VHH binders against UDP-N-acetylenolpyruvoylglucosamine reductase (murB). Designs and how they scored, part 28

Target 1, 297 residues: UDP-N-acetylenolpyruvoylglucosamine reductase (murB), of Aquifex aeolicus (o66805)
Amino acid sequence: MLFLKNVPLQNLTTIKIGGRVSFYAEPSDLKEISLCIDFSKSRDIPLFVLGNGSNTIFGDVRGLVVNLKNLKGFKVKEIKGKFFVEAFSGTPLKDLIRFSVKENVKSFYKLLGFPASVGGAVSMNAGAFGVEISDFLKEVYFVDWEGKLQKAKRDELNFSYRKSPFPKLGIVFKVVFEFERSKENILPKYEKIRRIRKEKQPINLPTSGSTFKNPEGNFAGKLLEKAGLKGFRLKNVGFSEKHANFLVNYGGGTFSEVVDLINIAKERVYENFGIVLEEEVKLIESSGSDGWKVLGA
Short names: E, the ipSAE of ESMFold2; O, the ipSAE of OpenDDE; V2, 0.75 times the mean of E and O plus 0.25 times the DockQ between their complexes.

## First folded at step 18 (VHH; framework vhh_brivekimig_d4)

Design z1 (from w6 with E100D; at its last look DockQ between E and O 0.41; V2 from the best seeds 0.00; counts 0 for: pae O 2.5 > 2)
Fold by OpenDDE, look of step 19:
Formats: structure tokens, sequence, C-alpha cells
Structure z1 (fold): chain B 297 residues (1-297), chain A 120 residues (1-120)
């Protein structure tokens, strides 16, 4: 297992912003995951699981970042007209999306805009266009914080809007999806969504996706735009001119700039509309003896 | 105190060759497996190759198989990486690391490593 010290994190996130972490590991199996857990416990430091880094921005962090990119691949079984797909947590979501499109699977293609791993997507309960990744889950295998492999059925797990029971329960190891083939050709719909995302989202700039969750009855992007934050820039980071709810890195962006922008946004939206925006993106930094600090949580 | 010092990096054209060295001190070199790790611009760290303490077992990342050769001289406490048929995508800072207790311990990115640049 690769186990490194004082690792820069900026290149491990999609927004390309990050400080350094004390320890970094890339486990390839259950045993190595267990070693990581034991390491963190023995040193009394927090452990953060990193997928593709599509929903997280790091400052300097004292702890262990565990990258599961080596746990990748998926298997497919077709039973009674349904696809059962077993996928490791480090599997790029795009690989499953490609499969789903090829096999004309219903609805799963709607998640094409998430540059996340399977585990990452599950952990954030990624959703778009009326679907959530948890809608397709049958089972989740996860390593609990005692280092033991556990299995849970979907109905035993509590998912909600942009919320999952992970990493509270442990580290997602692999999942089983249940797919249904569509009665109609999904390609036109897939292409439509692809076009929409290309037109409306800053897909060509480093970003962490949606910065804020949508408040009930509203869209964060609209509120931000009305508050004058669309295109608002602070040095090398700003809210995208294409979508006000996307932070983008124009090169050399810093964690501090991100935090400042998020705070400005929250304040302006509250002042204008009385709405408290909640971050969807995870801001991670050291919190002394308290472990990880997630700003806005 | 464990010390690992990398050297041998430089600028080469595609198809060229380089030989990296890692001088180890502060521990019984032959007792430990050793590894090379690299970090390319804009990318995270990547495992490159490993060799057992005795040198009898070697492993390579798929990206470097057939092109790179890891070796060691335990009498000199030195780890080597022969890099042939270099490609632009091999451009990176290269670090050596010591294997321990089921994981590759190190490198410490506070070190400089050795820079390999492959460009025409």
Amino acid sequence: as target 1 above (297 residues)
Amino acid sequence: EVQLVESGGGVVQPGGSLRLSCAASGFTFSKYGMSWVRQAPGKGPEWVSSISGSGGKTEYADSVKGRFTISRDNSKNTLYLQMNSLRPEDTALYYCARDDRGYVYGPDYSSQGTLVTVSS
C-alpha cells in the first residue's frame, strides 16, 4: 500500500485547490483499509475518505486521507431482465454511466454530470434530474470503523437529499446496483442532458460542482444570481459566469479564497432573502483535537 | 533517523533513458522492500515500482511495465530505477520510499525528490 507523508492535496480534487495533509494512503484491499483505520486510531488522528475529490476542498489538514482509487471495477449479472451491478467504491461513476447507456438502462444516465467515484457518489447521495444514486442501490458493503466488513440492504440505510449514512457508518467498499432496461431508447435523453450540462455548467474549469444545496422551494443558483454573485470573483476563485452555484478556480486559487467567497454568498443571500444557504461542497481543515472541521456543517 | 535521498533526474527527449538513484540511511536497508513513487504536474501521487528486500521480487505499475526496471544494491544501500523509452507522461517528481508493515512508508513530500522532464 502506498502511504505517504505531507502530501499536497490540490491535484487530488477536481477544483484543484488544497493544502497539505499529514498522511495519505491508497489501499487496494480490505486488509489495507483496516491498516489505515488502525493507523488513524493509534495516532488519534481523523481519517478522511477521498474518492475523485469532486465534492471536497481541502485546507491544510492534520490527519489521514485515504484514496480508494485502487478499489475499482464492476461486475454485471443479468437476472430476469434486471442488471445487478457490483461495483467497487473507487470505480469511476462515468464507467457505470457508460455501461448504463450502452445497455439502455433506465434513468441512471442522468448522473453523467458527477465526476465522482461510486463510493463518493453514494456518500453524497448524488442526484440530478429527479434521480438520486440511492434510488438504484440494492446493497452496500462497507468497512466499519472497527475494520470489519459489513453489509446492508438499501432499505436498512437512511438516504436523503444530499445525505447518506456514510462515512458515519464506515467506508464504502463496494455496492450493488439494480438496473432496469428502458422500454424506450435513452440515447436522445442522454444526449439532451449532456448538452444541457455543457451549456449551463462550467465543465471546462476546475470546480467542485454545486457549492450549495438547494433550499426547499428554491434553487441556490437562482438565489445567488439574484444576489449579484454570478461571476463574482475573489482573486483566483469565483462563482461561475455560467452557473452561480459553481465555484471555479481560475488558476492558483486558495482555500482561504473559497471560504471567503462562501461566507460572502451566505451573507448576501440571507440579507436579501432571509434564506440560510447550506454548503453541498465539503470544506475540510484541521480542527486541533477535534479532528476534521467541515465548515458550514 | 530514516533518510532517503533521490538523484538522477533531468531533462530528456521522448524515447530517452534515465537512471535514478536513492541513497538510504538510518535503517537496515536489506531488511525492507523499497518503492518508487512519482507525482506528475496536475496529478496526484502514483506508485511506480517496488522491490523486495532481497531483490528477488519486483512489481511495476502498468504504465511503466516493460520500460522501467527497479533494482537495488544492498551493499551500497542504494535503490535504482532504470527508465527507458521515456514518454512525456513520465514527467514527474520521483521519490523513493520504504515498505513497512504492509504499506509503503514515505515519501515525505517535504523532500525535493528528483525531477524527470520528458519533452521534445
Scores: ipSAE 0.085, ipTM 0.566, lowest interface PAE 2.5, mean pLDDT 90
Fold by ESMFold2, look of step 18:
Structure z1 (fold): chain B 297 residues (1-297), chain A 120 residues (1-120)
Amino acid sequence: as target 1 above (297 residues)
Amino acid sequence: EVQLVESGGGVVQPGGSLRLSCAASGFTFSKYGMSWVRQAPGKGPEWVSSISGSGGKTEYADSVKGRFTISRDNSKNTLYLQMNSLRPEDTALYYCARDDRGYVYGPDYSSQGTLVTVSS
């Protein structure tokens, strides 16, 4: 495994915006993950764990980005009418969705349309249409910040709306899900949700998904739209014409433009509704001056 | 300020030879092992060869053994790669890298490297 230097980050994210990172590595196994932790700690530099980059917008990062893309694949065991699916952290979530639809698994199909890795989805507790990925977790294998492999069962882990104990506890290595077949055909419901996402989400422009968390009792997209921000553009970035809560890159967008646009949105929503929006996307940059820490944790 | 500058690339025919150089400055060159790494168009970076600080130990990727020779001149702060019997698959951007006890650096994408093209 090589530690690459001064790596451009824009093409490692779905929004295609980013500066450069000082160091970058793509570990393929537990030993190489431990080497990444040792590398960053020994140099007293921050570390960021990257999956598909579907929830991340980068500035410049004086630190180490660890990309889990080489940790891919999943295995399935069916025992007494239940599926146990063991998936590596870098596995695309869509692969598990495809499996779940094919086998008529109840509920999991509601998570369709997240362009995340399994590990990324677990680390943000991805959720839609009344379910969260943590609802299906049996156990998580992770490498703690001392470089040791740990196993935690679902009932030992605290998840909540868009909150996960990862990466605070460590780097997710693989996850075991428990699925159950539906007694009813799930395909009609799957197709309905697929249509809703296609009609209302900006699938043609680079994005990091939902920009803001939904406030208690409200929807961020609705607040943004009522504040006149649906389709609002600031230079090369803007909020989507299809769904205001999706910040999109029109080409050549910069981290500074994203920060400015997010601040405009926060100010306008507060002015109009008295509500303080919180980001769901991770805005990641670092001068490296604060020493070792886990970015975005 | 650590600086590594690659040179000596060019266009050669299959079976040809080329000698790459890497000028080092900003650190005590003889205290560090050095490596050559390369990146072919559309592919990820690949380790090619390494040499110890003294020059006493060398290692090579299987794909280049017997064809490439890594060397260094510590009096000139310079790393070399002699490439013989070049093949089209050796076409790549070549970078030198300083080793760091237990870790090998890959390409530094702030530098331009040196391009080797082996054309038929």
Scores: ipSAE 0.689, ipTM 0.871, lowest interface PAE 0.8, mean pLDDT 93
ESMFold2 (binder alone), look of step 18: mean pLDDT 81; pTM 0.827
OpenDDE, look of step 18: ipSAE 0.083; ipTM 0.583
ESMFold2, look of step 19: ipSAE 0.610; ipTM 0.854
ESMFold2 (binder alone), look of step 19: mean pLDDT 81; pTM 0.824

Design z2 (from u6 with E100D; at its last look DockQ between E and O 0.40; V2 from the best seeds 0.44)
Fold by ESMFold2, look of step 18:
Structure z2 (fold): chain B 297 residues (1-297), chain A 121 residues (1-121)
Amino acid sequence: as target 1 above (297 residues)
Amino acid sequence: EVQLVESGGGVVQPGGSLRLSCAASGFTFSKYGMSWVRQAPGKGPEWVSSISGSGGKTEYADSVKGRFTISRDNSKNTLYLQMNSLRPEDTALYYCARDDSRGYVYGPDYSSQGTLVTVSS
């Protein structure tokens, strides 16, 4: 495994915005993941785990980006009418969705449309249409920040709305999902949700998904729209005309423009409604050796 | 400020030769091993060759053994790669790298331009 230097990050994220990172590596196994952790510690620099970059917007980063794309694939066992799916962290979530639709698995299809890896989805507790990825977890294998392989059962892990114990506990290596076949044909419901997401989401423009978490008892998209921010544009970035909570890149957008736009949105929503919006996207930029030491810790 | 500047690339026919150079500054050149790495169009980076600080130990990727020779001139702070019997699969952007005493293997530094070698009829 090579440690690359001064790597541009823009093409490693779905929003296509990013500066350069000091160091970059693509581990293929547990030993190489441990080597990445050792590298980060030996230089006293932060380590950032990257899957498909579907929830992250980078500026310039002094640190190590670890891309898990070489850790991919999944295996399936059927035991007593249930599917147990063991998936590596870098596996595209779309591959598991495709499997679940083919096998008429209940509920999991509602997570269609996330351009995330399995590890990324688990690390943000990706959710839509009343389900969250943690609803399907049986156990997680992860490498802790001492470089040791750990296993945790679902009931030992605390997930909540857009909250995950990862990467605080460590780097997700692989997960075991538990799926059940539906008694009803799920294809009509799958196609309905697919249509809804295509219509309401800016699939034609680069984005990192939902910009803000939904406040308790409210919806960020509605608050943004009522504040006049649906379709609002600041230079090369803006909030989507299709769904205000999606910040999009019109081409050539910068990290500074994203930060400015987010701050405008926070200020206007607070002034209009007294609500403090919280980012769901991860904004990562560092200017020193003591920046982000661990991902999301 | 550590600087490594690659040069000597160009377009050659299969079977031809090129000599790449890497000018080093900002560090004590003789104290560090050096490596050549390359990246073919649309491919990931690949280690090519390494040489110890003194020049006494060399190592080559199997794909280039017998065709490429790594060398250094510590009095001129310069690393070389003599490439003979070039093949189309040697087409790549070539970078030099300073080795790490902690045992980590570095690939390209993408702030460097590298030097382009194209092997084509």
Scores: ipSAE 0.606, ipTM 0.844, lowest interface PAE 0.9, mean pLDDT 89
Fold by OpenDDE, look of step 18:
Structure z2 (fold): chain B 297 residues (1-297), chain A 121 residues (1-121)
Amino acid sequence: as target 1 above (297 residues)
Amino acid sequence: EVQLVESGGGVVQPGGSLRLSCAASGFTFSKYGMSWVRQAPGKGPEWVSSISGSGGKTEYADSVKGRFTISRDNSKNTLYLQMNSLRPEDTALYYCARDDSRGYVYGPDYSSQGTLVTVSS
């Protein structure tokens, strides 16, 4: 494994925005993950785990970005009518979705549209249409920050709305899902969700999905729209005309533009409704000597 | 500031030879192992060769073993890569990298342009 230096992050995010990171690595096994951890510790620099980059927007970052894309693949065991799926963290979620649809698995298809890796999805507790990925988790294997492989059962892990115990506990290595076959054909429901997403969300422009979390009792998209932010553009980045809670890159967008837009949105929504919006996307930039800074945290 | 400047790239025919150079500055050259890494178009970077600070130890990727020779002149703060029997698959941007004392292997530094080697008939 090589540690790459001064790597541009633009192409590593779905929104195609990013600065440069000091170091970058793509581990292919547990040993290499541990090596990354050691590397980070030895230099006293932060380590950021990157999945498909579907929920992250980067500025310039001083640290190590670890991409787990080489840890991919899943295996399935069927026991007493249940599917147990062991998937590496770098596995595209879409691959599991495809499997779930093929096997008529209950509810998992609702996670369609997340361009995340399994590890990424778990880390953000991805959810839609009344389900969260953590609903399907049985076990999580993760590398703790001492470089040791750990295992936890789902009931031992605290998940909540768009929150997981990762990466606080460590780096997700692989997970075990438990799926149940549906008694009814899920294809119509799957197709319906697919249609809805296609119609309501921008699919033709680089984006990082939902910008803000839904406040309790509300939808961020609706609030943003009412605040006049639907279609609002700042230079090369804007809130989509199709969905107000989606930032889109019209080409050449910058991290600063994203930050500005997010701040404008937060201010307007607060002024209009008294609601404090919270970012769902991760805004990551260097905080100088202090390492990583997640804006809005 | 550590500075590494690669040179010597060019266009050669299969079976040809090139000698790459890397001029180092900003650090005590002889105290560090050095490596060559390369990145072919559309591919990820790969390690090519390494040499210890003293030059006494050399290592090569299997893909270049027997064809490439890494060397260094510590009096000139220069790293070399003699490439013989070049193949089309050797086409890549070549970067030199300074190893650290901890034994980590560095890939390309993308703040550098590297030196382009093109092997084509």
Scores: ipSAE 0.621, ipTM 0.854, lowest interface PAE 0.6, mean pLDDT 93
ESMFold2 (binder alone), look of step 18: mean pLDDT 80; pTM 0.808
ESMFold2, look of step 19: ipSAE 0.591; ipTM 0.841
ESMFold2 (binder alone), look of step 19: mean pLDDT 80; pTM 0.806
OpenDDE, look of step 19: ipSAE 0.307; ipTM 0.687

Design z3 (at its last look DockQ between E and O 0.22; V2 from the best seeds 0.00; counts 0 for: pae O 13.2 > 2, placed apart)
Fold by ESMFold2, look of step 18:
Formats: C-alpha cells, structure tokens, sequence
Structure z3 (fold): chain B 297 residues (1-297), chain A 120 residues (1-120)
C-alpha cells in the first residue's frame, strides 16, 4: 500500500466538491488499515474514513484520508430461513440491495438509492422509509484506534437516528447482517419506493444526499421549503428544486459556497420556526499547521 | 523545504536503456530510504523499487527484477534508477519519494515526475 500526497478530493465524492488532502491511502486488508492508523498517530494528524464519499464535502484537509473501496465483497449463508450476510466495509450498499430484492428480503429494500458503501451507511446509521441499517445488523468487525481487530454484537452498540458509534470506536472493517425472507412479494413496494425517489430527488445533479437531519417531529426538507429555500441558489451550489434538503452542485461549486448556503439555511429556519438544524452531511476542512474543522460534528 | 526533482526520462525503443535521477534537497539524504514509483496512463500508482538510507538494502517489484537497478550517491544527494531491457509496459510517469518511518510513498499529485516512453 502507498501513501499518496496532495490528493485532490473533488472526484472522490458524489458532490464533486473538494480541496486537497495531505495524505491518502486505500488499504486492502487488516494489516494495511493498522498501518494507516499507525501513520496517523506517528505524525499526530487526523484520520478521516471515506467510503463512496456520498456523505462528505471536503475543503482542504491536513491529515490522512483512508478510502476503504478496496475492502469489498460479501458472502451469504442461509440458515433456518434467514440470510446471514457478511459484507466488507467498502462494498457498495446497492450490491446488498440488489441481493435483497432478488431474494425477496423483508424491509431492507427500503434503503435503496443511498450511493454509500456498507461501512459509510453503518457509520451514519443510514435510514429511510421507516428503517435504519442498524435494524439489520448482527455484528460489526472494526479496527480500534489502537490498531486491533474488535468484534461487537449489535446489542453492545448504540445507534440512534443518524447516530453511530463509528468511527469513534474505530474503522468499520466488515459487518454481518441478518435478513429475513418476506412472506409477501416485495417487488411492487420496491418499485414504488424507486419511483418516489426518482420523482422527488435530484438524481441528475451531484449531491451528498440529505443535507440536514430531520429534527424531532419534523422534516428538514419541509422546513427548508417553508423558509423559501427550495431551489434557492448561491452561485454554483443550491438546494434542489425537487427536494429542498438536497444541496446540489450546479458545476464549479466550492466548499466556501456550501458552508455559506448551509449557514443561510440554518439562520432562516431558526428565524422562521425556532428550530436549529443539524447537518447530516460531514463538512471536513483543516486550517492552521495541524488544525482542522468538521462542520456539523 | 524537502525537494525531490526527477529527471532522465525520454523516449526509447523496446530493449533500450535509460537512467533516471532524483536530486534531493532540504533534508539529511542518507538518513532516509528512498523509493521509485511509476504511474502509467489510466492506471494506479505502482511501486517499483526501494533502497535503504545507507544503500545496503534494496527491493524490487517482480515486474522489474533483473532489469532495473536502484542506487544512490549520498555524497551528491542523488537517487538513481538504471532501467535496462525496457518494455512497452514500462511506459509511465516516474516519481521518486522519500520513505518515512518505513512507509512507501506514492505520487505527490503536485509533482510532475519524469516521463518514460517505450515505443516501437
């Protein structure tokens, strides 16, 4: 494994916005993950885990970005009418969705349309249409920040709406899901959800998905729309005309423009409704010699 | 400031030879291992060879063993790669890197490297 220097991050994210990172690595196994942790510690620099870059917007980063894309694949075992799926962290979530639809798996298809890796989805506790990825977890294998492989069962881990113990506990290496075959044909429901996403989400423009978490008892997109922000554009970035909670890149968008737009949204929603929006998207930027900012964390 | 400047690239025919140089400055050269890394168009970086700070230990990728020789002159702060029996597959942009605590660096994406083209 090589440590690359001064890597432009723009094309490593789904929103296509990013500065440069000091160091970049793509580990392929446990030993290489441990080496990345050691590298970060020996230089006293932050380490940022990247999957498909579907939930992250970068400025310039002084640190190490670890992209888990080479840790991919999954294995399936059917036992007593249930599927146990062991998936590496870098596996595209869509591959598991495809498997689940093919095998008529209950509920998991509701997570269709996340352009995330398995590890990324677990690290944000990705959820949609009444389910969260943590609902399907049996156990997680992760490398702790001492570089040691650990295993935690689902009941030892605290997940909540858009909250995950990762990467705080360590780097997700692989997960085991438990799937149950549905008694009913799920294909009509899958197709209905697929149509809804196509109609109401900006599939034609680069984005990092939902910008803000839904506040308790509310929908961020609805609040943004009521604040006049649906389709609102600030230079080369804006909130989608299809769904206000999707910050999109119209081409040539910058990290600074993203930050400004997010702050405008927070201010207007607070002024109109007294609600403080919290980012779902990770905003990552470093400043100073060894400093960095993570907006929304 | 640490600076590494690659040179010696060019166009050669298959079976030919070429010698790359890497001029180092801004650090105590003999204290650090050095590596050559190459990147062909459309492909990812590929480690080629490494040499210890003293020059006493060398390593080579299987693809270049027996054809390439890494060396260094610590009195001139210069790293070399002698490339013999060149093949079209050796066509790439070549970079030198300072190893740090046993880590092998790939390209610095702000650097240009030195281009080697092997063509009939």
Amino acid sequence: as target 1 above (297 residues)
Amino acid sequence: EVQLVESGGGVVQPGGSLRLSCAASGFTFSKYGMSWVRQAPGKGPEWVSSISGSGGKTEYADSVKGRFTISRDNSKNTLYLQMNSLRPEDTALYYCARDDSGYVYGPDYSSQGTLVTVSS
Scores: ipSAE 0.439, ipTM 0.778, lowest interface PAE 2.2, mean pLDDT 89
Fold by OpenDDE, look of step 18:
Structure z3 (fold): chain B 297 residues (1-297), chain A 120 residues (1-120)
Amino acid sequence: as target 1 above (297 residues)
Amino acid sequence: EVQLVESGGGVVQPGGSLRLSCAASGFTFSKYGMSWVRQAPGKGPEWVSSISGSGGKTEYADSVKGRFTISRDNSKNTLYLQMNSLRPEDTALYYCARDDSGYVYGPDYSSQGTLVTVSS
C-alpha cells in the first residue's frame, strides 16, 4: 500500500467535485487499515474514510483520505430460511441489492439507488421507503482508532435517522446482514421503486444524492421547490430541475459553489417556512492546521 | 523543491505503445525510489509501478504486469515508463512520484501529468 500525496478528490465523489487531499490510501486488509490509522496519528492529521463518495463533497482537505474500495466481497450463509450475509465495507451496495432481488429478500431492495458502499451506507444509516440499512444489520466489525478489530451487535449500536455510531467508533471493516425471504414476489415492488427513482431523481448528471435530510413531517425536496430552488443554479452547480433536493454538477462545479447553494437554500427555506434544513451530504474541507471541517455538523 | 515533469503521453490505438518520461529536479534522484501512478477519468488514483533508487528493484500493479516496464537513468534524472500492448483501460493521466518512507509524493498543484488515451 502506498500513501499518495496531493491527490485530487473530484473523481472520488459521485458529484465529481473536490479539491485535493494531503494524503490518500487504499488499504486492502486490516493491517493496512491500521497502518493508515498510525499514519494519521503520527502526523497528527485527521483521517476520513471514503466509500464510493456518494454522500460527500470535498474542498481541499488537510489529512488522510482512506478509500476502502479494495475491501470488497460478500459471502452468504443460509440457515433455517434466513440469509446471513457477511460483506466487506468496500462492497458496493448494489451488489447486495442484486443478491437480495435475486433471492427475493424482503425489503432490502428498497435501498436501491444508493451508489454507496456497504460501509458508507452503514455509516450514514442509509434509508429509503420506510427502511434503513441498520434494520438489516446483525453485526458490525470495525477497526477502532487504536487499530484493533472490534465487533458489535446491532443492539449494541445506536442508529438513528441518517446517523450511525461511525466513524466515531472507528472504521467499518465488514458487516453481517440478516435477510429473510419474502413470501411474495418482490419484483413488482422493486420495479416500482426503480421506476419512481428514475422518474423523480436526476440520473444523467453527477450528484451526491439527497442534499438535505427530511425535516420531521416534511420533505426537503418539497420545501426547496416551494422556496423556488428547484432548478436554481449557481454557475456550474445547481439544484436539479428534476428533484429540488439533488445538487447536480453541470461541469466544472466547485466546492464553493456547493456551499453557497446550500447556504442559500437553508436561508430561503428558513425564511419561508421557519424550518432549519440539515445537510445529509457531508461537506468536508480543511479548517485550520489540524484537519478538516464538516460543514453543517 | 521537488519538481517532476511528465511527458510522452498521447493518443494510441489498442495494442499500441508509448514511452513516458519524467524529468526530476530538486533532489538527489538516485537516492529515492520512484513511482508511476495514474488516474483514469472518474476513478481514483492507481499505483502503476515503482523502481528503487538504484533501479535494481521494480514492482508493478497486476493490471500492467508483462506490458509495462519502469526504468530510470540516474545520470539524466529521468524516470521512464515503457507501455506496450496498451488497452483502453490504460487511459489516464499519468504522474510520476517520488517514494519516501512508504508514501508517494504525487503531483503538486503545478504538476499536470501526461495524458495517455487508448482508443480505437
Scores: ipSAE 0.000, ipTM 0.245, lowest interface PAE 13.2, mean pLDDT 89
ESMFold2 (binder alone), look of step 18: mean pLDDT 80; pTM 0.815

Design z4 (from y2 with S101R; at its last look DockQ between E and O 0.84; V2 from the best seeds 0.54)
Fold by OpenDDE, look of step 18:
Structure z4 (fold): chain B 297 residues (1-297), chain A 121 residues (1-121)
Amino acid sequence: as target 1 above (297 residues)
Amino acid sequence: EVQLVESGGGVVQPGGSLRLSCAASGFTFSKYGMSWVRQAPGKGPEWVSSISGSGGKTEYADSVKGRFTISRDNSKNTLYLQMNSLRPEDTALYYCARDDRSGYVYGPDYSSQGTLVTVSS
């Protein structure tokens, strides 16, 4: 494993926006993850775990970005009609979705459309259409910040709407899902969701998915639309004409443009509705001597 | 400020030789181990060779063992890579890197342009 220096981050995010990070690594095993942790500690710099970059937008970052893309693959055990799937954190979620559809697994197909890794999805507790990825979790193996592999059961971990105990507890290494086969054919439902996403969400432009969380009792997309932000563009970034809660990069977008748009959106929605929008996307930049800064947190 | 400037790249035929240089400034050169790393088109970066601060210890990737020789002149603050018996697969941008911490292997610094080695018939 190499520690790369001054790595551009734009190609590591689905929205294709990013500055440069001081250090970058792609660990391939548990030992290398521990090495990354040691590296970070030895330099007193923050460590950011990157999945597929589907929910993160970067500015310039002083720290270490750890990409877990090399930790990929899953194995399946079927016991008494249930599937137990052990998946490394870098495994693309789409691979598990494909498996779930093939095996007619109940409900997991609803997570279609998240271009995240398993670890990323778990870390953000990805959810859609009434399910969250944590609903399917049995166990999580993670590397704590002492570099030790830990294991926790699902019931020992606190998940909530778009919240997980990670990365606070450490770095997700692998997880075990428990799937049940559906009594009915899930293909029609799967296809329906697929169609809906295709119709309602931008799929042809770089994006980071939903920009804002849904406020209680509302939909961020609707609020944004009503506030006149659907299609609103600032230079090379804008809220999609297709879905107001999706920021899209029209080419050459910058972190600053994203931040500006998000702030404008928050202000307008608040002014119009008295609702404080909360970012679902992670905005990451350097905070000087303080390390990482997550804007909006 | 730490500065590393690579040079010596070029186009050579298979079996040919090149000598790369890395001029270092902004730090006490002799106190740091140095490494060569390379990145081939469309591939990730690859560690090539390392040398201790004193020059007493050298290491090589299996892919270059017996063909490449890393050396340094601490009086000139310069790192070298003698590349013999070059192969097409050696085609890459070559970077020098300072080993800031013991036990860590550093990849390219993408603030540098590196030096391009092209092995082609």
Scores: ipSAE 0.449, ipTM 0.773, lowest interface PAE 0.8, mean pLDDT 92
Fold by ESMFold2, look of step 18:
Structure z4 (fold): chain B 297 residues (1-297), chain A 121 residues (1-121)
Amino acid sequence: as target 1 above (297 residues)
Amino acid sequence: EVQLVESGGGVVQPGGSLRLSCAASGFTFSKYGMSWVRQAPGKGPEWVSSISGSGGKTEYADSVKGRFTISRDNSKNTLYLQMNSLRPEDTALYYCARDDRSGYVYGPDYSSQGTLVTVSS
């Protein structure tokens, strides 16, 4: 495994915006993950975990980005009418969605449309249409920040709306899901949700997904729209005309433009409604600004 | 402080030869092992060859054994890669790297230009 230097991150994120990071590595196994942790500690620099980069926007960062892309794949065991799916952290979530639709799995299909890796989805507790990915977890294998492989069962882990114990506990290595086959054909419901998502998602524009978490008792997209920000453009970035809570890159967008746009949105929503919007997207910049446990999506 | 400047790249026909150089400064050159790493279009970085600080120990990737020779001149703070019997798959941007004394293996520094080798026609 190589430690690459001064790596531009823009093409490693779904929004296609990013600065340079001091060091970058793509571990393929537990030993190499432990080596990345040792490297970060020996140099006293932060470590950032990156999956598909679907929830992260980078400025320039002094640290180590660890991309889990080489940890891909899943295997399935069917026992007494249940599926146990063991997936590596870097596996695209869409691959598990495709499996779940093929096997008529109950409920999991509702998570379609997240362009995240499995590890990224678990680390944000991705959720939609009344389900969250943590509803399907049996256990998580992770490498703690001492470099040791750990295993935690679902009932030992605390998840809530867009909150996960990862990466605080460590780097997610593998996840075991428990799925149940539906008695009813799920394909019509899957197609209905797929159509709803297509109508509301930005078409052909890079994005990092939802910009803000929904405030208690409210919806970030609605607040942004009422503040006049649906379709609002600041130079090369803006909020989508299809869904105000989706920040999009029109081409050539910069980290500075993203920060400015987010600050405009926070200011207007606070001025109009007295609500402090909380970011769902991860904005990461400068040397050592945030901890090396920040997981990409 | 630490600076590594690659040179000697160019366009060459298959079967041809080329010599790359890497000028080093900002550290005691003879105390460090050195490596060549290359990156072909659309591919990830690939380790090519390494040489110890004294020059007494060399290693090569299987793809270049018998064709490439790594060497160094510690009096000139210069690392070399002699490339013979060049093939189209050797087309890449070539970088030199100082080996880490802690056991980590470095790849390209993307703030550096490297030196381009094109084997074509």
Scores: ipSAE 0.416, ipTM 0.696, lowest interface PAE 1.3, mean pLDDT 88
ESMFold2 (binder alone), look of step 18: mean pLDDT 80; pTM 0.804

